# Miniprotein binders against a7ua95r516to809, part 43

Target 1, 294 residues: a7ua95r516to809
Amino acid sequence: ASLSLLSISDLVPDLQFIFFWMSNAIEILYFIQQKSPAYMQTIELMDDKAGSKESLLSATISANEEAMTILEEVIMYTFQQCVYYITKTLYVVLPGLLDCNPFGTEPSSEQCRRAAGVCVCAVCVMPEAVRRVVSVFQTTSDLLQQYQVHSEIQSQMFAYLFFFTNVSLFNQLIDKGPARGWFQRSRVLQIQASVKILLDWAKGAGHNHLAQKFFAKFCSTVTILASPPQQLSQMSWKALCAEHPSLKPVQLHRILTQYQLMAELGPLPIWQPSSEDEAYIYRTVDLLESFENH

## First folded at step 4 (miniprotein)

Design Tg
Fold by ESMFold2-Fast, scan of step 4:
Structure Tg (fold): chain B 294 residues (1-294), chain A 83 residues (1-83)
Amino acid sequence: as target 1 above (294 residues)
Amino acid sequence: DPKEVVEELLREAERLLEEARKALEEGDFERAILEAMQAIMLIARAMLEAEKYGTDPEVREKLLEILIKAAEILLRAEEELKK
C-alpha cells in the first residue's frame, strides 16, 4: 500500500498496530521459554507404569519447538516491518542534516553582544532538519515504551536504526559531498555540530553505547575532516588507521584526499599507505557501505 | 473471575482462527495474516492470565494448540504473498 510520508506522525497508527503485535508475540515466546522446562520436568516426574509418559513428553517437546519457531517468525516479521517503515522515513529526512546550520541564523547586532570583552552570540538551536531526525528516534522510543517491548528488542531496534543512519550519512557525504560542498570546513563543522545533537539525544535516551558503536564510521569521518591542519599533518597513515579502525583503507584514503584538497595542501606525500593497504585501495571498488547486515 | 477471562479469550481466539482459515482459503492473505495475529495476541493474554492465577493443564494444552494453528496460517499466508 502507498502511504503519504510527510512526517513520522503519519506512520504512527500503522506502527502502533505492528508494535502491539510484536510486543505480544515476544511475551508469548518468553512465557513458553520460561515455563517449558518446568512443565516437561513435571511430566517426567509423573507415575506412568504404562510407558505413555515418553509419548506425552515427546509430543510436548515437538509442539513447544514448533510454537517457538513460529513465534520467532512472527517477531522477525513485525520487527522487519517496523524497521522498514522507520528507515524509509529516516532516508527522506537524513540528507537535510548534512545541509543545515545548527549555529542558527546570522545574528543581528541586537542579538550578539560583547560581555566582559567576549563576543556572546546566539545559542545553538536545533535546526528543523535535525529535529525531524530526532522526532523519528523519539517516536520510536515512545512506541517501544508505550507497548512495553522487551529492552533487548529495544536495543536491537536502535542498533539497526543507528547502523542505518550511519551508513546513509556516510554514503551521502562520500558520494555527494564534493558536488554539494559538504567537505568545506565551515560545512564540516556544521555537520559535526548536528551529529553531536543526535549523539546527545541517544545518550539521554540510554543508548550511548549503541550510538558510539554504530556511528563510529561517520564520526571518524567527520572527526578527521574537522581536524586542524597542524594536528592532522603530524599524524602518520598508521596512526590514523589505529585511531579510526572503522574506516577501510579505501575510505580513509578518499577522506584524506578530500581533506588535502580543501586545506590546499600540496601533493599527497605526508599520508602514505602501507604496501598492503595501497594494494587494497587499488584493487577494490567497495567505497560505499552496504545497508544489509551480513 | 480469572477463569472466565481465560475462557472468553480462548473463545474469541478460536473465532479469529476460523476467520483466518477462511480468509486463507478465499485468497485474502492480508486478512488471514491480520486475523491470525489477533488470535496469537489473545492467546498471549490468556497464557499470561492463566499463569498469574493458575489454570488446568487441559486449558494450557488448548492455548498452545490454538497458538500453533494460528502461526501455521500466518506462515502460509506470508508464503502465498511472496509469490
Scores: ipSAE 0.014, ipTM 0.348, lowest interface PAE 7.7, mean pLDDT 76
Fold by OpenDDE base, second read of step 4:
Structure Tg (fold): chain B 294 residues (1-294), chain A 83 residues (1-83)
Amino acid sequence: as target 1 above (294 residues)
Amino acid sequence: DPKEVVEELLREAERLLEEARKALEEGDFERAILEAMQAIMLIARAMLEAEKYGTDPEVREKLLEILIKAAEILLRAEEELKK
């Protein structure tokens, strides 16, 4: 099937299966972790029936350790599979977030239309491109809750998904933004509004801290690009570095250079990198974010 | 074949559960615990192998059934050892 046609709804049956195993494995692991010490202690307190106690204890410890190891492997594997499928869906829908106009009127989601006709819920009033992204996260949240997955695993999953989203959006904006006109002020304001909707959703879903942390780089980029020329031209390189610590020097330099070109400002000495940063602004390897650095 | 491996693991887990149940009835609570824990280990392996060939509701139900029975034996044996 063409990746372009893959929706999160199409993956729900497979995800449900994976979440089922993940949740069960976690539950069994916690059960063993909580109960095994008591079992071992009970065996230790028993009368030694002709040396059988030590062998039984050793065998029980070994069986417990092996079971826990296998369960941890199942949890890790299922977690990775969930992330794999969800990120594939995100890969398809995220580009739409940069091209959407959130100030337009779009119809409610198909799911809400089927249920209630016209729905005015927060998701249904979202632009379609934003709604598609939110739908991936919401479906993930709903599945995690449905299968009662441990809160720590939920947090780790959202951390990774937000990380992936930030890397994807940032890299697309830096790489394709100039050519697609995403650095134009009107387009930047649209992107800013779209991201705000996503962040507001994350806040409402209880993931505000994670969203702020992992979207920092993309948000900083959008904030700089959304700044009026009159304001941004008064900010020094050092001030911008301090205000946007999530950006590497090479990234900030690229953003400012493209901003300068778009706004037709000419050379701005105030944006000249410090002598310390001058060597780093040419490190093109550090320009785009890596998906492996999580 | 992953399916054959799962089936073998399930059969062995069921055997261990029966042994655990027998041990419990005989008052050998330590053995019951050991065999129930071994059954849980085999269930964990079966879960991992089952991921290789996709969704089978019968496999899910059987794995859960064995898990629940193993847990029940563990709990009963633990309660008896505390008396």
Scores: ipSAE 0.021, ipTM 0.450, lowest interface PAE 4.2, mean pLDDT 85

Design Th
Fold by OpenDDE base, second read of step 4:
Structure Th (fold): chain B 294 residues (1-294), chain A 83 residues (1-83)
Amino acid sequence: as target 1 above (294 residues)
Amino acid sequence: DPKEVVEELLREAERLLEEARKALEEGDFERAIWEALQAIILIARAMLEAEKYGTDPEVREKLLEILIKAAEILLRAEEELKK
């Protein structure tokens, strides 16, 4: 099937099995970790029948360690598979987030259309492009909750998904933004509104801290681009660096350069990089974010 | 063949589970724990192998059934050893 046709709904059956494995493996691992010390101690306190006790204890310890190791591998593998499938769906839907107009009237979700009434839930009022992204995250959340996956694993999964989303959106905006007109003020305001909807969802889902942390770079970029020329032109390079610490010098420089071109501003000495940063603004290798650093 | 490996691991895990259950019934709680842990190891290995080729839902269900039953034996045996 074409990647373009892959929806999160199509993957739900496969994801359900993976989540089922992951959850059960975690539960059994936890069981072993919590219970093993107690019965091992009991074995240690038993009368030594002809040296059989020490051998049994050693064998039990070894078996327990092996079981835990293998279960950890199962958990890690299932986690990676979940992330793989979910990020694949995100890859398909994320570009739509940059092109959407959140101020337009969009039809309600298909799920809510089947409900006999006008659903005014937050998801139903979302633009279609935003709703598709939120649907991936919501489906993930629902599956994690359905299978009662440990909260730490849930947090790790959302951390990675937000990281991936930020990298993807940031890289697309920096790379394709100028050519696609995403640096135009009207388009930037649309992107800003769309991202706000996503962040509001994350807040409502209990992931506010993670969202703020991992979307910082994309949000900073959008904030700069959304700033009026009159305001931004009064901000020095140092002030912008301080206000947007998530941006590398090369990234900030690129954003400002493209902003300047879009706004038809003349050279702005106030945006000149510091002597310290001057060497770094030419490091084009650092311009785009890597998916490997998480 | 990963499928054959899974089937073999399943059969052996079922055997171990039965031995664990028998040991539990006989009051040999130490042996019950040992056999149950061995069953868990084999099931965990089978789970990893099964994911390589896309596991049949029936196989997945069976693997989990054995895993849960092994854990239950561990729990019961532990409780008896604490008496």
Scores: ipSAE 0.020, ipTM 0.437, lowest interface PAE 3.9, mean pLDDT 85
Fold by ESMFold2-Fast, scan of step 4:
Structure Th (fold): chain B 294 residues (1-294), chain A 83 residues (1-83)
Amino acid sequence: as target 1 above (294 residues)
Amino acid sequence: DPKEVVEELLREAERLLEEARKALEEGDFERAIWEALQAIILIARAMLEAEKYGTDPEVREKLLEILIKAAEILLRAEEELKK
């Protein structure tokens, strides 16, 4: 079967099984954690003539601790597996977000109202590429809800998914953007609007804080690129660093260089790096973000 | 062979599950808790082995089934101790 047609729906059966296992491991862990003191007290009070209460109590405490440790490992592995499959799907659909037009200029996207033989059409706002990305997040949310996964684990999962999405989009834009024309002002405004749809979804799903935190780098990049020339030209390098602390010197320098080229500003020494940052603006090893979070 | 390890852990966990159920039925809630915890530990270890090295879907489903049953015995034994 075709890898180009990979969708979140194709992974649902495998994800359901992994979520089911993770959910059960979490519930069992919490049960053991909550009830362990009560077990110990009850065992101490029991009249056991077959063996030593003290020996059994000690063995049971040890078993509870071992069970909790191994269940925590199961939760970690199932969490990592879910993240792996979901991010693999995201990686395929995310580049499309940088090429789509959320202003809905395509006639086939129109919805029509019928009136006296005249069709009046309303434009569909959400592009297919954005719908695919939202579908991955929504399916993940639905599965977490279906299997009643603890809210803390849900937050950790979306934290990582947003982290992954931010890194993927940032790297695609910086690395492939020049060749794809993504730094053109009209395209940047389309990208900004598409990103807003994702952030609006996250807000509606109760993950606004996580989205604001983990999308910071990509949002800073798009915000700078979408800025009017007269506004951006009035900002110093130091002011830009202060407003966009998520960007490394080499990243900010690359973004401003692309902006200067696309805005047709000519050879103007705008945005001179600070003396402290001057050594770092050419560190190409720091240009792209790592997918590995330590 | 990881597959053989998973099968051995599964077999031992099934034995412990049966022992735990018998203990629960006989009113030995203390023993039921101990044996259920041991079954949970072995199944969790089998699951980690299965995930790291791969296994048949039927075996994975059987592991989850036994985990849930062991947890149910643990919960019931604890609830009986409250009475």
Scores: ipSAE 0.484, ipTM 0.847, lowest interface PAE 1.7, mean pLDDT 80

Design Ti
Fold by ESMFold2-Fast, scan of step 4:
Structure Ti (fold): chain B 294 residues (1-294), chain A 83 residues (1-83)
Amino acid sequence: as target 1 above (294 residues)
Amino acid sequence: DPKEVVEELLREAERLLEEARKALEEGDFERAILEAFQAIILITRAMLEAEKYGTDPEVREKLLEILIKAAEILLRAEEELKK
């Protein structure tokens, strides 16, 4: 119950302070990097009457190095705290995205396929669940702009948030999807439309490259599940792996096995995953559980 | 005690900030730079401690205020040295 009360709006005051500290630490670090050589030259040019110039220079270098190290630690810590609070909020709202209907009613697969060549989001209403996810990203963007955080740090933050969103959605779809009915074609098309809204938001916000990179796994999964069975059965295992490089072979095999059960695809080339591939799957699940427990 | 550490760093940073201001006013720009730089180091350390252990918002605001003032003195002293 307490966890369900978490919302991005409840975290804004805390996030504002953390963003402010991070932004100022970045600014001071930049200032020191730019000005430090000039200050050291000033010491070099001082009259060394007492023979203390070398000692003063050494002390200044040490103090400068310590200041830069501490500022880097503050930047890293505040960045991690922002990511932690934001991803904790995302974790609560993301499951709703897999279960919402942007078409208002249960759409037919025929209607959704006909619209597939043209952006279906043009006629979609933004569901409450999708709006909640978009609000988290928009609030993050607003705070980064408000505190004038450098574009490199902004890109790193959205890279983390997109990575987390991708992993969370992928794991939920694969682990809970069959039992929840999310592998049904009508549901897959709804999920695809909802994800398109998120991707369109990211493009509008200037993060299209990051969204394409970090959502690749989940997008590949949804694309496979939305694909006609005949199209998939005509591809070799090597070709399927090449078409979906964001999916590990064991993940692709799991997806195709579930899809084959629903659509009676017939025999597809298969391979047995390595221990390393299996370890990667377990590690990914552990990361999500760790974020929830922390 | 993290709260005690933050409060001690805050007090020392305020002292250094005042010394930097006096040095700047007296035309000792090299001393102003060194004192202001030391204040920035102490405030940065206090900020790190405050974030790790949680701190009152008023203290966080005060730390930021001192950081900005120290940076301003440092910048002004640097500009004067260029003359």
Scores: ipSAE 0.006, ipTM 0.329, lowest interface PAE 9.5, mean pLDDT 73
Fold by OpenDDE base, second read of step 4:
Structure Ti (fold): chain B 294 residues (1-294), chain A 83 residues (1-83)
Amino acid sequence: as target 1 above (294 residues)
Amino acid sequence: DPKEVVEELLREAERLLEEARKALEEGDFERAILEAFQAIILITRAMLEAEKYGTDPEVREKLLEILIKAAEILLRAEEELKK
């Protein structure tokens, strides 16, 4: 099937199975970790019937260690599979977020259309492109809750998904933005509004801190690009670096250069990198974010 | 063949599960726990092997059933040992 046709709804049956295994493995692992010490102690306190105690204890320890090891492997495997499937879906829907106009009237989601009434839920009023992205996250959240996955694992899942989303959006904006007109102020304001809707969802879902942390780079980029020329032209390189610490010098330099071109600004000496940063602005390898650093 | 491996692991896990159940009924709680742990190990291996070829829903259900039953035996045996 072409990646273009992959929806999160199509993956739900497979994800349900994976989440079920993950949750059960976590519960069993937790049980073993909590109860096995007491059980082993009980065996140690039993009367030694002709060396049977030592053999039973050794066998129990070995079985416990092996069980814990394999359960950890299952948890890790299932986690990775979830991330793999969910990120594939995100890969398909994320580009739409940069092209969407959130100020337009778009039809309600198919799920809410089946409800005989005008659904005014936050998801129904979202632009379609934003709704598709939110739907991936919401489905993930719903599955994690349905299977009562441990909160730490939920946090790790969302941390990675937000990381992936930020990297994807940032790289697309930096690489394709100039050519697609995404650096135009009107388009930037649309992107900013779309991202705000996503962040508001994350806040409502209890992931505000994670969202703020992992979207910082993309949000900083959008904030700079959304700034009026009159305001941004008064900010020095050093001030911009200080205000946007998530951006590497090469990234900030690229953003400012493209902004300057788009806004038809003449050379701005105040945006000249510091002597210490001058060597770093040419490190094009550091321009795009890597998916490997998480 | 991964399918044959899964089937063998399932059969052995079911055998161990039955032994664990018998041990539990006989009041041999230590043996019940040991056999249940071994069943969990085998079923977990079976799950990983089954994912290599695309797991049949029936196989998935059976794997989960054995896993849950093994966990239940562990819980019951542990509760009895605390008395």
Scores: ipSAE 0.148, ipTM 0.640, lowest interface PAE 2.3, mean pLDDT 87

Design Tj
Fold by ESMFold2-Fast, scan of step 4:
Structure Tj (fold): chain B 294 residues (1-294), chain A 83 residues (1-83)
Amino acid sequence: as target 1 above (294 residues)
Amino acid sequence: DPKEVVEELLREAERLLEEARKALEEGDFERAILEALQAIYLIARAMLEAEKYGTDPEVREKLLEILIKAAEILLRAEEELKK
């Protein structure tokens, strides 16, 4: 069926080809950009062969510009296709991260005993749902390394994948969390532990700075929700805004409202919005994040 | 028809690749560069067109092979011009 093609392992052959095409287009574009001034100068310095030099130089400049332009389009298109297929796979596996228990016994003792080394027992305790998400990121990293894609393109790809993951997890938690019970303290602590595994992977892969930047909103949300009541009650609205600048007033207000309900604290005056923010806590159009970049 | 467009671009790119190869063999390095760049342009266009409407792996592999060969001719011609 068509849905089975959303598995990252099923997409690897197609992704390998697209990554190979993208890598080759980048290399050829780079070659043309680096060499173009030198060979244009060389042509200009050559003896004129029966008046053909000016025509040939003009045609070569035009061809060079056309080649660079279309290669840039190919690079952009193949990048977008890779991102599209990878994010489609992420979208299917990400909700599981909000609904798994990293403190449980699964994966089974069998999987732990089949692990190559006892020193990597932490891998054995990774929930299947978290492992599926990490697998998508690891496969992407492996393909970028296999085809020696330039580091800047690698950074752009992981920036977008982290952006997508952050938006997807945040929207799922805010929109579906109340009905799913995800705002219960025990579930929030499970989510926090699962997210830490994902962030630890990103750090190990050399993407710590990108992860810190693009996961800020979801990390802020989970941090607030995981705070003990005693600690959170000591924080003013202004202090929370200062510590969590990635959250919009309407988002922070919704998070604190859910926290009060789940902790059975009732209305607390300490989390009164500042006069400056009061108008913005009712901007429901800003509650959920957009998957569109700006 | 996207298939007709891809086929036409592929045929023209193959022709330009052969012309570039002949120019390189004849020592006309400036001509080899021009025709290699033209082949690269057409193959990139064909790839972009093929991706929009889908195409089989055999065609995609052929496009990639011609792109690499055109780039190799471009590199060799540039190296000869430096001499």
Scores: ipSAE 0.269, ipTM 0.742, lowest interface PAE 2.6, mean pLDDT 80

Design Tk
Fold by ESMFold2-Fast, scan of step 4:
Structure Tk (fold): chain B 294 residues (1-294), chain A 83 residues (1-83)
Amino acid sequence: as target 1 above (294 residues)
Amino acid sequence: DPKEVVEELLREAERLLEEARKALEEGDFMRAILKALQAIIYIARAMLEAEKYGTDPEVREKLLEILIKAAEILLRAEEELKK
């Protein structure tokens, strides 16, 4: 079966099994951690009619510690597997976000609510490519809620998914952007509108803080590229570094160079790197982001 | 044969689960807790081993079922032991 054609719904049965294991393992581990001091003490206080209390207590302590260790391994494994399947699906659908056009969609009065002439139901009126990405996040949220996975684990999962999405989109834009025309003004504005839909979804789902943290690099990139020429030409290198601390010097330099080279925007000034950054604007090894979270 | 390892771990987990259930019914809550913990250990090992080499859907479903039953005995035995 072709990996590139898999949808999130195709993976739901496998994900359900893994989420069941993760949820149950977390619940059991939490129970053992919270209750084991109490039941160990209770065991010690009980009558030893069979003369085997000491060996049973020792065996129970050993089994308790071994159970906690193996359950932690199960939780880690199932978490990694969920992330693997979900990010595998995201990887297939994310490039579409860079090519889609969120403008020109006519909202239905029966399907989308409007306030003061503005459509407030973006999820109901979004490009198919954006909908596919949102569907992956929504399905993940639904599964975490369905299996009552603890909120801390849910936050860790979305932190990783947002991290993965940020790295994937940033690398795609930087690496393939020039050949695909993604640095053209009209395309950048489309990308900005599409990413706003993702960020709005994250805010609505209660993950605004995580989205702001883990999308910082891609958001900085799109913000710079979408800046009007008059505004961007008035900003110094140091001001841009201060406004966009997530960007490495080589990344910022590449972005500004692409912006300057857009013929349709007219001639732009050259941004002079600070003396501290001059050595780092040529460090090509730092251009693309690693998918490994350090 | 990786399938044999999974089946052996599963069979041992089932045996421990029945021992835990029997202990719970007989009011031996200390033994019920021990056997439930041991069943959880074996079933968790079976799951991790099964995932490494692949396994039948029936086995996957049975692994989860045994985990839940073992946990239920652990919870009930702890509650009774506190009385």
Scores: ipSAE 0.703, ipTM 0.930, lowest interface PAE 0.5, mean pLDDT 82

Design Tl
Fold by ESMFold2-Fast, scan of step 4:
Structure Tl (fold): chain B 294 residues (1-294), chain A 83 residues (1-83)
Amino acid sequence: as target 1 above (294 residues)
Amino acid sequence: DPKEVVEELLREAERLLEEARKALEEGDFLRAILKALQAIIYIARAMLEAEKYGTDPEVREKLLEILIKAAEILLRAEEELLK
């Protein structure tokens, strides 16, 4: 039964149907693309006295093109539907990551210990909030494997899921973090540990490159907030911008301002840009990330 | 009526699938390929139309059954033609 019994379980039957269609459409499209040039050439080289099969050949070429077009539409539709339902589920469970404490002791560890051979995290007790997010990713991976979806499509799906997760977590942290205390060092360390569990899952699933790419903004944010004051105080504004290119200047400035407040550092002039750059930094319209890929 | 459109597309896909099966049995591999491709086109359109308005489990199962059978006929006919 695995992780499919968690938050995504109600959608699994519908997702199975959609994945089955996507998988079959991809496979059929692949066979049409790979084989049709060869058998068309074979037909053209055959004996044709009266041109009796010329009309049939012409119709078959037309049908091949129409089939490829409609199968591409099916693949696009099913891919978009899968992403829609999976991200809708993720949206509900993601806020829990920012409030959970993975350093807590869980008394019900016996089941996990005895099942140690069956999953990558069986030896470790995973917080419930993290487990819910991982279950969405694992169920997605299981469905992609069960229906033998091509690795390229699997990579595209996880790229989008990681992108969505990154944007959702970053926006929540930046927008709500100050009021919820999420910028406090102890809370940031908890967030960092929880995120590491997700990244470790991604690495185990073969998606390390995608996770590193699409979690860059949130990881940069957490890395800065978790840094000891001594390390950050040694870096100039230009050096911090260069080290964290995924962050917009206005985002970096907001993060550093919150860090100063929470770490009780007081004002640090070394992290202040020139007066010309300040006008740019304080453009608030670009603070939060868009869910649209630009 | 969306349900009527899906029913008509499904009916045509079933007819084309049967024509493809018959052509394959008769050794008419080019006709089998054509009819299988046409069945795939109709069943794919039926699925896209059905998903816009919701479908009964029976209809969903039938859509997948026809798609798989049409694809199997296509593969078989292609391999036979290339011998």
Scores: ipSAE 0.681, ipTM 0.920, lowest interface PAE 0.8, mean pLDDT 80

Design Tm
Fold by ESMFold2-Fast, scan of step 4:
Structure Tm (fold): chain B 294 residues (1-294), chain A 83 residues (1-83)
Amino acid sequence: as target 1 above (294 residues)
Amino acid sequence: DPKEVVEELLREAERLLEEARKALEEGDFFRAILKALQAIIYIARAMLEAEKYGTDPEVREKLLEILIKAAEILLRAEEELKK
């Protein structure tokens, strides 16, 4: 089974319809909220013909409230469906970010010919794995723009997508990283460069503030792991906690333990948890993040 | 049967849409508003049922068409009341 065949573009026709419904439901709900006080008042001021006005007003109040309720349900449902399909696609393509190499060929690993021929330097290129993730975000952005979905709802959508991406990448790295070699310095630098491509896309799309907020945990993780040994050894546990407040004590402890192992640092711990955090560094139930945004 | 539920909701939405259109043509703008709101309720319910249990492209297009027509009647009736 080829995961390379799974693409957000395969979902576009269904997503287009769902976005169309969401956009129309939002617009109709907004119209009802803005106009219903006026037409309700107008009904109340009409001539009464043996209770016909009271019946009409009562029925209209009931229909108005029910219409608003069901439209809110449609908006909620369509939003949840969009999130479901988009995150399902993201979940499949995200692990590829942890294995790809955005730096291309390394000149130090390959002898170049220097005649009239070409000597190729290391080039940063967008790997196909990164392209697939960017494509998911770009397609989502395009659909939101095409159907003129309100900016606040667009922000809520990308907040959730960035939250999901952060949780997925963090959990994959922490849980499977040791077995996959992802904590090796060369691999960490590749991961950091790939993540930068995603963050640059988010900035270009106008979502820099959301990306900074919701990618904080994974960014903190790769920043620590990519730190030179001389720099990191000069930082105390307190300083690391202050610079990386998104990390729980158990998460920071796991990251530093992996760093010590991969960097072949001495057996003495360089980073000592505070007495207040000591109880929490062994809470394995708090190691991985939940996909539930609660 | 989810398909039968969608069909029943769709029939009611179409009936309410026709009543809304007739009320608008007769200058009964308050009844047009009421019937348009009721049509929106039924078509929105039909959409939710159709999406949860499977939807034919033809049904999807029909549901959206009725929603837009009902919303248009609601807008036109409100505009007439402002006159």
Scores: ipSAE 0.713, ipTM 0.933, lowest interface PAE 0.6, mean pLDDT 82

